# VHH binders against EKC/KEOPS complex subunit cgi121 (cgi121), part 166

Target 1, 174 residues: EKC/KEOPS complex subunit cgi121 (cgi121), of Schizosaccharomyces pombe (q9p7j3)
Amino acid sequence: MILPLFPETQVHVFVYENVSNCAAIHEQLISQNPIYDYAFLDAATILYKKQVYSAIIRALEDRRDEQMKTKTIHSEVILSLSPKTEISSAFRQFSMTKKSKNIVVVKIDSKLTEEEEFERLDKLVEGNRVEFSDEELQKLIDFKVLKKNYKLDPSTLENPLASILSSIALRGYS
Below, E stands for the ipSAE of ESMFold2; O stands for the ipSAE of OpenDDE; V2 stands for 0.75 times the mean of E and O plus 0.25 times the DockQ between their complexes.

## First folded at step 16 (VHH)

Design ze64 (from zd4 with D101S; framework vhh_7yz9_2; at its last look DockQ between E and O 0.95; V2 from the best seeds 0.87)
Fold by ESMFold2-Fast, scan of step 16:
Structure ze64 (fold): chain B 174 residues (1-174), chain A 120 residues (1-120)
Amino acid sequence: as target 1 above (174 residues)
Amino acid sequence: QWQLVESGGGLVQAGGSLRLSCTASGFTFSSYRMGWYRQTAGNEREWVALIAKSGRIDYADSVKGRFTISRDNAKNTVYLQMNSLKPEDTAVYYCTARLYSKYGPTEDYWGQGTPVTVSS
């Protein structure tokens, strides 16, 4: 995908359901294995494509402005999903865990084509790849997790898109 | 080689103030984003305040309105003015310097850390 504000930046987003090796992936992420340089998100936390894109745009803005809080652009995407500035909270809220079953994987500035990333990632993730679409994401979301992460009340939970996007865009400014 | 030397940490009572300084050597200070992170026992490092070479400043929610970051390129020094200190500000404070390319960070430097203890 091409982002209007960052047309030279390659972005690939993959969705996997029924992943059986999340514990093994998590171990590789903790050890900072460079082969796993992706943002591995728990799909239970992602409701919309626009949610992921907003976090990517925020992370790219912080990279452009030389204000990344984390070590890599991929960890910055994870931070950018959070309505708060604390790194540890963002990772607890949005990052894949050893108990995750469905994941969203983001790759920025790949040296590989999208098809080569598909082939590589399919070897790392033991699960079923599905389309990155609002329809597929809505099958994987956990609304209790979403409500907690974005502090949604019952009235906003039924149509939370604007609230979520505002939270991501205004992190640290309000 | 590069060096970052922090100073100004210590013991202070709640409601008090401290000013941390970090003096850099061995690299072109004015080209680097400078910042402060802190770490409490049992926890990972958290960012506190960042100042880009452009002068753009970001603060973590926990310190916004109480802490002020500034830099003096002529002295190769970054400062953290800490006001209205709270016991939860007790941590080891780390100075950091980061060089960016178009594709992100290329160099990342860290000081040894300076302890700050805020008593109730």
Scores: ipSAE 0.761, ipTM 0.905, lowest interface PAE 1.1, mean pLDDT 91
Fold by OpenDDE, look of step 17:
Structure ze64 (fold): chain B 174 residues (1-174), chain A 120 residues (1-120)
Amino acid sequence: as target 1 above (174 residues)
Amino acid sequence: QWQLVESGGGLVQAGGSLRLSCTASGFTFSSYRMGWYRQTAGNEREWVALIAKSGRIDYADSVKGRFTISRDNAKNTVYLQMNSLKPEDTAVYYCTARLYSKYGPTEDYWGQGTPVTVSS
């Protein structure tokens, strides 16, 4: 897909459930295998499509302004999901781990169509692809983790999307 | 041959101040985003303050309101004024220069680091 404010940047987002090889993927990421040039997110931490898009937009803005905090645009997406500025915290909170079962995978600057990219990614991920939708994401979310990551309380839980987006958008603003 | 040379680190008491400097050579300073990261033993480097060539400045939450980053392109130097220092600010501070293309970073340079120790 194309984001309105970044028309020259193609973005693809995929969701996998029941992934059996997260540990193997994680090892490839640690070794910085270029074939795994994606942002691998733990789906347990993602509730909304807009949450992912907001993080992507923030990362792209950082790149546009030449103010990325991390090494790659995909790591910047992971950082951008966090209400905190610390890289280590963001990765701990949102990045896929060896124990993850469900993941959200983001590709920035893809030269392939969504279907082509999926075929490529499908060779790397051993799991079931599901639709990237709020309906599917809410089946995979761990609300305890979500509440912790964004410090949601009873008052903000009435509209968690607004709170999450505010946290992402206003990160670093105090 | 590119080079980043940090200075100004040392031992300081909590509540004290230090001013770090980083002088660059061997590349077009004004074209690079400059910044400071810090690292403690056993941990990954964390960004502290960044100043883009456009002038955009970002601070980590942990240092916001206490640290000030600035750059002097004429002197090829980036500065980090650190006030109200805390023990948790103790780390090796690294100067960094990053060059961007439209698709992201293309070059990263790092200094050797300058140690900052804040005692209680």
Scores: ipSAE 0.917, ipTM 0.960, lowest interface PAE 0.5, mean pLDDT 95
Fold by ESMFold2, look of step 17:
Structure ze64 (fold): chain B 174 residues (1-174), chain A 120 residues (1-120)
Amino acid sequence: as target 1 above (174 residues)
Amino acid sequence: QWQLVESGGGLVQAGGSLRLSCTASGFTFSSYRMGWYRQTAGNEREWVALIAKSGRIDYADSVKGRFTISRDNAKNTVYLQMNSLKPEDTAVYYCTARLYSKYGPTEDYWGQGTPVTVSS
């Protein structure tokens, strides 16, 4: 898709469940293999489509303003999901790990259509693609992890969207 | 041949202050985002403070209100004023310079680092 404020930037988001090769993917990411230049997120940490889009927008705003903290736009998306400024904690909390089972995969600056990008990605990920939708994400979330990552209190637990989006938008203020 | 030379590190008591300087050469200083990262033993580098060519400034949460970044383009120098220092600020501090394209960073320069030790 194309975001209005970033009309030259094509973004694709994919969701995979029951991924059997996260350890292999993780090794390729550590090796900085350019074929794996995506943001690989643990789906256990993602409840809403808007959570992902807000992190993408925040990362693109920091790129526009020449204030990226990490080396790539994809690693910046991972940082942008976090309410905290620390890079290491953001990766620990939101990035796919060797033990992840379900993942969300983001490609920014794609030169390909969604289906062409999927064809490439499907060669890398051994799992079942599902729709990127709130309905599918809600099946994959771990609410205990979500509550911990965003410090959700009882007043927000039934509809935490606004609290989560505020955390992403306001990181670094207050 | 580019160069980033940090200075001003050392040993200081908790509650004290230090001012780090980083002088650049071999590139157009005013075109780069400048910044400071730090690294503690056994951990990855973490950003501390960044100052864009536009003058926009970002601080990590752990240093807000205590550290101030500034730049002097005429002297090709970026500064980090560190006040109210705590033992957890102990680290090697690295000066960085980053050039951007529309797709993100294209050049990333790092100094050799200047050690800062904050004693209790």
Scores: ipSAE 0.772, ipTM 0.911, lowest interface PAE 1.0, mean pLDDT 92
ESMFold2 (binder alone), look of step 17: mean pLDDT 84; pTM 0.833

Design ze65 (from zd4 with D101G; framework vhh_7yz9_2)
Fold by ESMFold2-Fast, scan of step 16:
Structure ze65 (fold): chain B 174 residues (1-174), chain A 120 residues (1-120)
Amino acid sequence: as target 1 above (174 residues)
Amino acid sequence: QWQLVESGGGLVQAGGSLRLSCTASGFTFSSYRMGWYRQTAGNEREWVALIAKSGRIDYADSVKGRFTISRDNAKNTVYLQMNSLKPEDTAVYYCTARLYGKYGPTEDYWGQGTPVTVSS
C-alpha cells in the first residue's frame, strides 16, 4: 500500500485469527529478535483500517520530524495508536500479549513484496490469515477494550471512527 | 568518544523548581534531536520532553505547562526547567541525543542519569 503523504514508504498490514503461538511470539519480541521486527497488535483493540493507517501516518510524521519517542518505527506505530503520550500505557493497551488470540501485524519499510512478507509471517504466526478489512476487524474487536483505550462516551460508541482518528492525530497537541 | 554530562538533579520540596543541564561532547550537537526521559523503580523509561534540531518541541502530557525544554547549540547543552514539581516527578532523569537517517535513528546516546527527588 502507498500512503499519499509518504509515497516512498512501503507498508503491509496483515490480520491473523486464532493464533496459537502468541506466547512464543511475545518472547521473541522481548528478546528483540530482528526476524520479528514488526508491530504486533492485539486485534481486540482495532476496529477500522483507518485506525491502523492513522497510527502509521502519525509514526511516519514523527520519524520525518525527528520526534520519535520509541526506538523503532514499529514501536512508534504502537505508541501512535494511543490517545495518551505514555509509552508503557500504549504498549499495555495495544500490543499483543501472551494471551492474545487474534493479531494485526504491521510492516514498514519492507524490501519485500506483500506476498514475500506473507510467506515469511506465515512461518512465524500459527493462525489463519484473513483480509485486512473493516468487516474482518469488526469480528475481532472487543468493544470494552476499545471504549477503555479511547475513553469513549456511550453516545460515541455507535460511530467512534472520528473520535478515534482525532485521538491518534492530535495526541500531544491538546 | 561521545559524552553526555548531566547536572542539576537533587532533592526539592513539592511546588519548587529545578533546572537540569546536559552538556554534550564528541559529536555535532546541532545535528541531533535532544531530549529528556525519566524512569521510576520497576518501570520502563518514559519520555518527558524532546527538542528537534529544527527547534520543534514535544512534551509528555504529565509535564505540559510545568516543564520547559531548551537548547543552546553554541554551548552544546540541552536544559530542562522544571517548575511546580510534584512528588510524582520523582525519578532518575536521562538526557538523550539522537541522530536521524532516512529510516529512523542511526545513533542513540544516553547519559548516566541524574536523580530528582520531590518531597511532600
Scores: ipSAE 0.754, ipTM 0.903, lowest interface PAE 1.2, mean pLDDT 91

Design ze66 (from zd4 with D101T; framework vhh_7yz9_2)
Fold by ESMFold2-Fast, scan of step 16:
Structure ze66 (fold): chain B 174 residues (1-174), chain A 120 residues (1-120)
Amino acid sequence: as target 1 above (174 residues)
Amino acid sequence: QWQLVESGGGLVQAGGSLRLSCTASGFTFSSYRMGWYRQTAGNEREWVALIAKSGRIDYADSVKGRFTISRDNAKNTVYLQMNSLKPEDTAVYYCTARLYTKYGPTEDYWGQGTPVTVSS
């Protein structure tokens, strides 16, 4: 994918269901193994493709403006999904955990094609790849988690897209 | 070799003020984004305030209106003026420096941390 304001930035997003090795992946992320330099998200927190893209755009804007709060562009994507600029809260809310079953994986600034990144990830992730689509994401979402993370009320929960995107955009950055 | 040396921490009563300083050596300070993070017992390090080489400033919501970050490139020093301190501000405060290159951000430089205790 090519973003209008970041045309030279390569972005790949992958969705895996029924992942059996999340504990092993989590240990590699804690040890900061450079092979695992991706944003590993719990799919229970992601409802729309636009939700992921909005967080990516926010992270790239923060990198452009020299205002990243985290160490890597990938951790900045995780932070950018949160309505607050609190790093620990964002990671607790959106990151893959040892007990996750379905994950969304984001790669930014890859020198590899999507197919080559898939080959690399296939060595790291023990699960089934599915299409990155709203339809597939809606099968994996946990609406209780989504409601809590974005403070959604019952009226908003019926059509949450605009509220989610506004929460990402309105975390106090200008 | 690079160094970041923090000073100005200590014990203060709620409602009081402290000024933290961080002096850098061993790198081109004026080219780096500078910042302050804090860590409380049992919690991970959290961002407090950032100042880019351009002078652009950003604050965490918890400190907006109470804390002020500034830099003095001639002295290779970044400051954090902390006013209206609350017990919740009790933490070890860390100075950090990051360079942004055409390849993206570099690894952060970190100070050793300076403790701040705010009594109720």
Scores: ipSAE 0.515, ipTM 0.835, lowest interface PAE 2.3, mean pLDDT 90

Design ze67 (from zd4 with D101P; framework vhh_7yz9_2)
Fold by ESMFold2-Fast, scan of step 16:
Structure ze67 (fold): chain B 174 residues (1-174), chain A 120 residues (1-120)
Amino acid sequence: as target 1 above (174 residues)
Amino acid sequence: QWQLVESGGGLVQAGGSLRLSCTASGFTFSSYRMGWYRQTAGNEREWVALIAKSGRIDYADSVKGRFTISRDNAKNTVYLQMNSLKPEDTAVYYCTARLYPKYGPTEDYWGQGTPVTVSS
């Protein structure tokens, strides 16, 4: 989709379930292989499309303002999902691990079409493609992980959207 | 060709102050975002304070209200004034410069680091 504040920025988001090669992907990410220059998120941490887009917008704002805290726009998306400013905590909270089973993959500034990126990712990710939709994300979320990452109390867990979005938007400003 | 030279680190008592300086050479200082990161043994490098070429400043939550970053483009120097120091601030502090080009990826330069030890 088109981001109103960044209309020239191409953004693609892909969701894979039942991924069998997360350990191999994780090894490539640790080695900083440029072929894997994407934000690889554990789907257990993502409940809404708006959650992902809010983090993307925040990362793009920091790039525009020349204030990225991490090495790449994709690692900045991962940091931007976190309610805290600490880099290591954000990566532990939201990045895919070798034990992940379902993943959300974000690509920013692709020189490829969405279809071409998808064909490329299909070669890297051994899993089942699903639609990037709130319905599909709800099947993959772990509410215990979500609660811990955003410090949600039981009263907000039934409808946590506003709390999550404010945590992302207000990181470092409160 | 490029250099970032840090100074001002050392040993200080809790509640004390230190001012770190970082002088740059070999590149157009005024075009770069400058910043300070720190690293403790066994942990990854964390950002502390950043100052853009526009003058925009960001602080990590752990230092907000205690540390002040500033830059002097005429002297090619970035500063970190550290007040109300805590034992948790003990780390090696790294100066960094980042270029945001109109085309292509960012380019990063890092200093060698200066140790800061805060005793209880």
Scores: ipSAE 0.677, ipTM 0.878, lowest interface PAE 1.4, mean pLDDT 90

Design ze68 (from zd4 with K102R; framework vhh_7yz9_2)
Fold by ESMFold2-Fast, scan of step 16:
Structure ze68 (fold): chain B 174 residues (1-174), chain A 120 residues (1-120)
Amino acid sequence: as target 1 above (174 residues)
Amino acid sequence: QWQLVESGGGLVQAGGSLRLSCTASGFTFSSYRMGWYRQTAGNEREWVALIAKSGRIDYADSVKGRFTISRDNAKNTVYLQMNSLKPEDTAVYYCTARLYDRYGPTEDYWGQGTPVTVSS
């Protein structure tokens, strides 16, 4: 995918369902194993492709402006999904956990091709890869989690896209 | 070789003010993004205020309107002016210096931390 505001930045997004080894992956993330340098998101929190891209764009803007709050561009993507500026809240809300079943994985500035990243991730993640599409994401979302994370009232849950994108874009400005 | 020396912490009553200072040595201060983070016992470090080499400033929601970050490149010093202090601002405050290339942070330096206690 080519981002109009960051055309030289390589971005890959992968979706896995029915993942059986989330506890093992979580352990590697806590130990900061460089092989696991990706943003591992709980798919229960992601409803739209645009939601993920908006967070990536926000993280890349903060990197460009030398204002990253976290250690890596991948952790910055996780922070950028949150409507709040607090790092710990963002990680609790959006990161995969040991109990996650479906995950969204983001890689920025890969030194590998997309095919090579697929091969590497397929060895790290014990699950079924599915298309990164709104249709597939809609099958994995938890609307209770989405409502809580973005503070949506019941009326906006029917079409929350604009509210979610505004929350991501305006974080720290409201 | 590099050093970040923090000062200005202490005990203050709610509603009071403190000014933290952080003086850097051993690197080209003007090229680094400077910032302040804080940590409360049992919790992860949270960012407070950041100032880029361009002068761009970001504040965490919890301190916006109360704290002011500034830098003095001639003195190799970054400051955090803390006004209208609240008990929840009680934490150890850390100064940080970060160098960026186009791919992100390449150097990341941290001070030892300075305690701030705000009594009710």
Scores: ipSAE 0.743, ipTM 0.898, lowest interface PAE 1.2, mean pLDDT 91

Design ze69 (from zd4 with K102S; framework vhh_7yz9_2; at its last look DockQ between E and O 0.96; V2 from the best seeds 0.89)
Fold by ESMFold2-Fast, scan of step 16:
Structure ze69 (fold): chain B 174 residues (1-174), chain A 120 residues (1-120)
Amino acid sequence: as target 1 above (174 residues)
Amino acid sequence: QWQLVESGGGLVQAGGSLRLSCTASGFTFSSYRMGWYRQTAGNEREWVALIAKSGRIDYADSVKGRFTISRDNAKNTVYLQMNSLKPEDTAVYYCTARLYDSYGPTEDYWGQGTPVTVSS
């Protein structure tokens, strides 16, 4: 995918449901195995494609402006999903855990084609790949997790998109 | 060979102030994004304040309005002015320098850290 503000940056987003090996993947992420250089998100935290793209854009803006807070562009995407600036909180809130069932995987600046990334990820992830679409994401979201992560009140839960996007875009601009 | 030397840490009472300094050598300071991170025992490092070569500044929510980061390229030094200190600010503070190319971060340098203790 090509982002209007970052046309030279290749972005691939993959969604897997019913993943059985999240504990094994989590161990590889903790050990910083370079084969797993992706942003592995818990799908329970993602409601919209625009939510993911907003975090990607924010991470790319911070890279452009030389203001990344984390080591890699992928960890910066995870931080950028959070309405708060604390790195550890963002990772606890949005990263895949050993107990995750459904995941969203982001790859930025791939040296591989999308098809080659699919082949690689299908070997690493033991689950069913589904389309990256609002319809599929809405089957996997946990609204209690979403409400807690973005501190949504009952009125904003009726249409949370604007609140979520504002939280991502305005993080640190208090 | 690069070096980052922090100074200015110490013990201070809650509500007090400290000024941290970090002097760089062995690389072209003006080309690097400079910053301060902190770490408490048993926890991961958290970022505090960053200043890009452009002069753009970002602050973590926990310190915004209380801390001020600045740089002096002629002296190869980055500063952190810490006001209205709280016990929760107690940590080892690390100076960092990062170089970016067109594709992102290429070099990361870290100081050895300077301890800051804020007593209640």
Scores: ipSAE 0.769, ipTM 0.906, lowest interface PAE 1.1, mean pLDDT 91
Fold by ESMFold2, look of step 17:
Formats: sequence, structure tokens, C-alpha cells
Structure ze69 (fold): chain B 174 residues (1-174), chain A 120 residues (1-120)
Amino acid sequence: as target 1 above (174 residues)
Amino acid sequence: QWQLVESGGGLVQAGGSLRLSCTASGFTFSSYRMGWYRQTAGNEREWVALIAKSGRIDYADSVKGRFTISRDNAKNTVYLQMNSLKPEDTAVYYCTARLYDSYGPTEDYWGQGTPVTVSS
């Protein structure tokens, strides 16, 4: 997709369920293998499409403003999901781990169509692609993890989207 | 032949202050985002404060209100004023310089680090 504020930046988002090789992917990410240059997120932490898009926008804004905290735009997306500024906490909370079962995968600065990028990614991920939609994300979320990551209380659980999006947008301004 | 030289670290009591300086040479200082990261024993480096060439500043949550970053382009120097220091601020502090293009960072320079110890 094309974000209005970033018209030259092509972004693709994919969702996989029942992934059997997260440990192998994780090893490749640690070794910085360039064919794995994506943001790999644990789907248990993602409830909304807008949650992912807001983190992408925040990462791109920080790149535009020359204030990235991490080395790559994809690692910056992972940080941007977090309400806190600490890099290690953001990765521990939102990044795919060796034990993850379902993942959300983000590619920023793609020069490929969605289908072409999918063909590359599908060679790397052993799992079943599902639609990137709120309906599918809702099936994969762990609400206990979501509540903990964003410190949601009973009043915000009625409409958690606004609280989550404000956490992403306002990180570092409190 | 680029260089980043930190100074101003040392031992200080909790509640005290230190001012770190980082003097740059061998590159066009005014074109770089400058900043400070720190590393505690057994952990990865974490960002502390960043100042873009535009003058935009960001602080980590743990230091906001206590630390102040500034830059002096005429002296090729970036500063970190650290007030109300806590034992948790004990770390090696690294000066950084980063250059960007439209796709992100293209050059990352790191100083040797200056140790800061805050005694309880």
C-alpha cells in the first residue's frame, strides 16, 4: 500500500498462522541475513490493522526527521509499537520469538508488487497466509498480552484502539 | 580519519551532576544527527538523547526532565548535561553521529565510550 504522507514508500503487510519455523527465521534475523529484511512481529500482540499502520507511520516519520533509534526501518517499526522508549523492551514484547506461532510481517521500501513480495516471503515462512484484516487478527491476538503491553484498564478495554494508537503516537512526549 | 572523543565521565554520588562532551573531527558535523547511547553491564546499547541537524531533540523516558542534549556546530561538539543522577544511570555513554539518505542511515559513527558510575 501507499501511505499519503509517504507516497514514494511502498509497504506490504502479511499475516501467517501456524508457523512452524519461527526458530529458523529468528536465527536468520540475528545473523542479519539480508533476505530476511522484514519486521517479524508476534501476532499475539497485534489486534488491529491500524496498530501496525500507526507503527509504520511513526517509524517513517522518525526516519524523515532523522531521529531513528534503531539501525533499520524494520527494527524501528518494532520499537514504534511500544508505548515506551526502551528498545530491548519493545523487541521482547512485540517481536517474533522462537516460540511464536502466528506472525505479522512488514516490508517497507518494497520495489515489488504485493504478490511478488509474497512469493519471496512464502519461501522463507513455513505457515499459512491469512488476510491482513481486523477479523483475522482478532483470532490470533492474546488479550492478556495486549492488556499488559499497553497497560489497558477496564475503561479502555471498551475501546482499546484509541488508547493503543495514542501510545504509539505519543511515545517520548510525556 | 573521522573521530568522536567523549569526555566528562567519572564517579559521582546519586543526586549529583555531570556534563559529557563529544568533540568530532574528520566529517561535516553540521550534517549529522548527533546523540548519546548508553550500555549497562550485560545489556545492549540503549538510546538516551538524540539531536538532529534541524535541532529536533528526543529523550528516552528514563532520562526526560533530568538530562539535556545540545550541540555547538561551531565547535563540532555535542553535550549531555546529566542532572539528578541515579545509580541506574551507571553505564558507558557513547557519542554517536549518523548520516541519513531517503532510505535511512548511511553512516553510523561511535565514540570509544566514557564510563559513568553513580554511587548510591
Scores: ipSAE 0.805, ipTM 0.925, lowest interface PAE 0.7, mean pLDDT 92
Fold by OpenDDE, look of step 17:
Structure ze69 (fold): chain B 174 residues (1-174), chain A 120 residues (1-120)
Amino acid sequence: as target 1 above (174 residues)
Amino acid sequence: QWQLVESGGGLVQAGGSLRLSCTASGFTFSSYRMGWYRQTAGNEREWVALIAKSGRIDYADSVKGRFTISRDNAKNTVYLQMNSLKPEDTAVYYCTARLYDSYGPTEDYWGQGTPVTVSS
């Protein structure tokens, strides 16, 4: 996929459910294995495609402006999901953990087609690929976690998307 | 060879102020994003304030409104004015310089750090 504002940057997003090897993936991420050069997100924290895209866009903007807070564009995506500026908080809230069952995987700057990238990623993730859609994401979301991460209340729960996007877009702004 | 040298750290009472300086050498200062991170024992390093070569400035939520980052390219120096200091600001503060290409960071330099202690 190509984002309109970043036509030179190819982005792929994949969703896996019932992943059995998240702990193993997590260890590879800790060791900074280049083969695992993706953003691995806990699907329990993702409700909308636009949430993911918004984070990606923000990360790309940070890169464009040479103002990334983290070391990699993928880690920047994780940070960008958070309404908070703290890196550690963002990772705790949104990144895949050893206990995760369902994950969203983001690849930025891929030189491969979506299918080729999938084949590559499929060797790393032991789970079932599902469509990257709001419908599928809604099946995987933990609303308790979502509410906590974005401090959603009854007034904002009427339109969670707007609240989430606002939180992402306005992160760091008073 | 590149070097980043921090100064200005020390002990200060809550509500007080400090001004950190970081002087760079060995690279084209104006081409780099400059910034400050801080780290406490047992925790990961967290960003505090960043100033890109374009002039874009970002602050962590915890310091916004209290800290001010600035740079003087003629002096190869980046500053961090810290006002209204709090005990939770206690940390070792690290100066950083980062160079970018179209795909992201290509160079990343760090100072040795300057300790800041804020007493209650």
Scores: ipSAE 0.922, ipTM 0.963, lowest interface PAE 0.5, mean pLDDT 96
ESMFold2 (binder alone), look of step 17: mean pLDDT 82; pTM 0.822

Design ze7 (from zd4 with S30T; framework vhh_7yz9_2)
Fold by ESMFold2-Fast, scan of step 16:
Structure ze7 (fold): chain B 174 residues (1-174), chain A 120 residues (1-120)
Amino acid sequence: as target 1 above (174 residues)
Amino acid sequence: QWQLVESGGGLVQAGGSLRLSCTASGFTFTSYRMGWYRQTAGNEREWVALIAKSGRIDYADSVKGRFTISRDNAKNTVYLQMNSLKPEDTAVYYCTARLYDKYGPTEDYWGQGTPVTVSS
């Protein structure tokens, strides 16, 4: 996929359902294994493709402007999903946990094609890959988690896209 | 070689003020993004305020409106003015200097840390 503001940046997004080895992946992330240099998100927190892309754009803008708060572009994507500026809060809200069952995986600056990244991830993730689409994401979302993470009121929860995107875009500027 | 020397920490009562200073040597200060992070016991290090070589500034929500970051390129020094201090601001404060290339951070330098204790 090509981002208009970052046309030379390679971005791949993968969605896996029914993942059985989240505990093993989580252990590798804690140990900072370089092979696992991806943003591993809990799919329970992601409702729209635009939500993920907005976070990616924010992370790339912070990298361009030399204002990254975290150590890697992938951790910056996780931070950028949060409506708040606190790193630890963002990771608790959006990162996969050992109890996660469905995940969204983001790779930025890959030197590999999408097919090659899938082959690599297929060795790391024990689950079923599904299409990165709003339709598939809506099957995996947990609306209670979404409501809590973005502090959505009852009226906004029925059509939350604009509110979520504003929260991501205005993080640290409100 | 390189050094970041922090000063200005201490004990202060809630509502008080402190100014932290961090003086850099051994690298080209004007090329680095400067910043302040803080850490409480048992918790991960959290960012507080960042100032880019362009002068662009970002603040964490918890300190916005109370803290002010600034840099003096002639003195190779970054400052954090902390006003309206709260007990929750109690932490060890770390000065940081970061160099970027197009793929992100290439060098990260950290000071020794300056303790700040805010009494209730």
Scores: ipSAE 0.706, ipTM 0.892, lowest interface PAE 1.3, mean pLDDT 91

Design ze70 (from zd4 with K102T; framework vhh_7yz9_2)
Fold by ESMFold2-Fast, scan of step 16:
Structure ze70 (fold): chain B 174 residues (1-174), chain A 120 residues (1-120)
Amino acid sequence: as target 1 above (174 residues)
Amino acid sequence: QWQLVESGGGLVQAGGSLRLSCTASGFTFSSYRMGWYRQTAGNEREWVALIAKSGRIDYADSVKGRFTISRDNAKNTVYLQMNSLKPEDTAVYYCTARLYDTYGPTEDYWGQGTPVTVSS
């Protein structure tokens, strides 16, 4: 995984489908249990690998520049997916909910290998792991949610990726 | 023992101005990222304006062009100049101070909050 500007930062991304315990995970996130220090995203909101990487890069830039708006690097990833700068809005748009079925999980600065993080997550997440690939994400996306979150109109639908990446990279700079 | 003391809140008419101040003690102010957040009844706390030790500034979209954040390291004080106030700006405003290392925030301090009420 190559991150421009942050080549030494350890990043792992996991995708789970048919998750049955999202309510239990959500409880742990609200209680700020350190074991759950990951970005738990609703896969209904993620269409491309580049979408996730762009949000990670934005979060790492804000950490580098001492401009994080949220408490942790993982919550900053969630904020960074949003075209809006509001924290609560971003979390409503992109975070997993008690009713989520498919999730994307991001870990930054792990002291564990990818395999060790996966073993840890398998104990926390009751679902089926799938590859983090555009092909697999495309099976889990909800286009109504995507269109709403990024304000995609008919003209921008011709190239959703460019519009989404632009929204992530340029939010707050207009 | 750290302290953040906010002042300058109060009641104002829509279109008016207020200047909030936050004076810090008990830590090396010039090393911290300073900022302002606000919270309305029934809602989560939202960021308003941030100023890094480098002088880099970020504003939330809702206040950009109307609010100005600044800092005076000699006085250990961060300011928020609020112009063209709207009823939607009614909130409790919190001063924050954050110290960063390579992995993110290592210290995160919050003031007690100062109420701002903007009447229509």
Scores: ipSAE 0.665, ipTM 0.886, lowest interface PAE 1.5, mean pLDDT 90

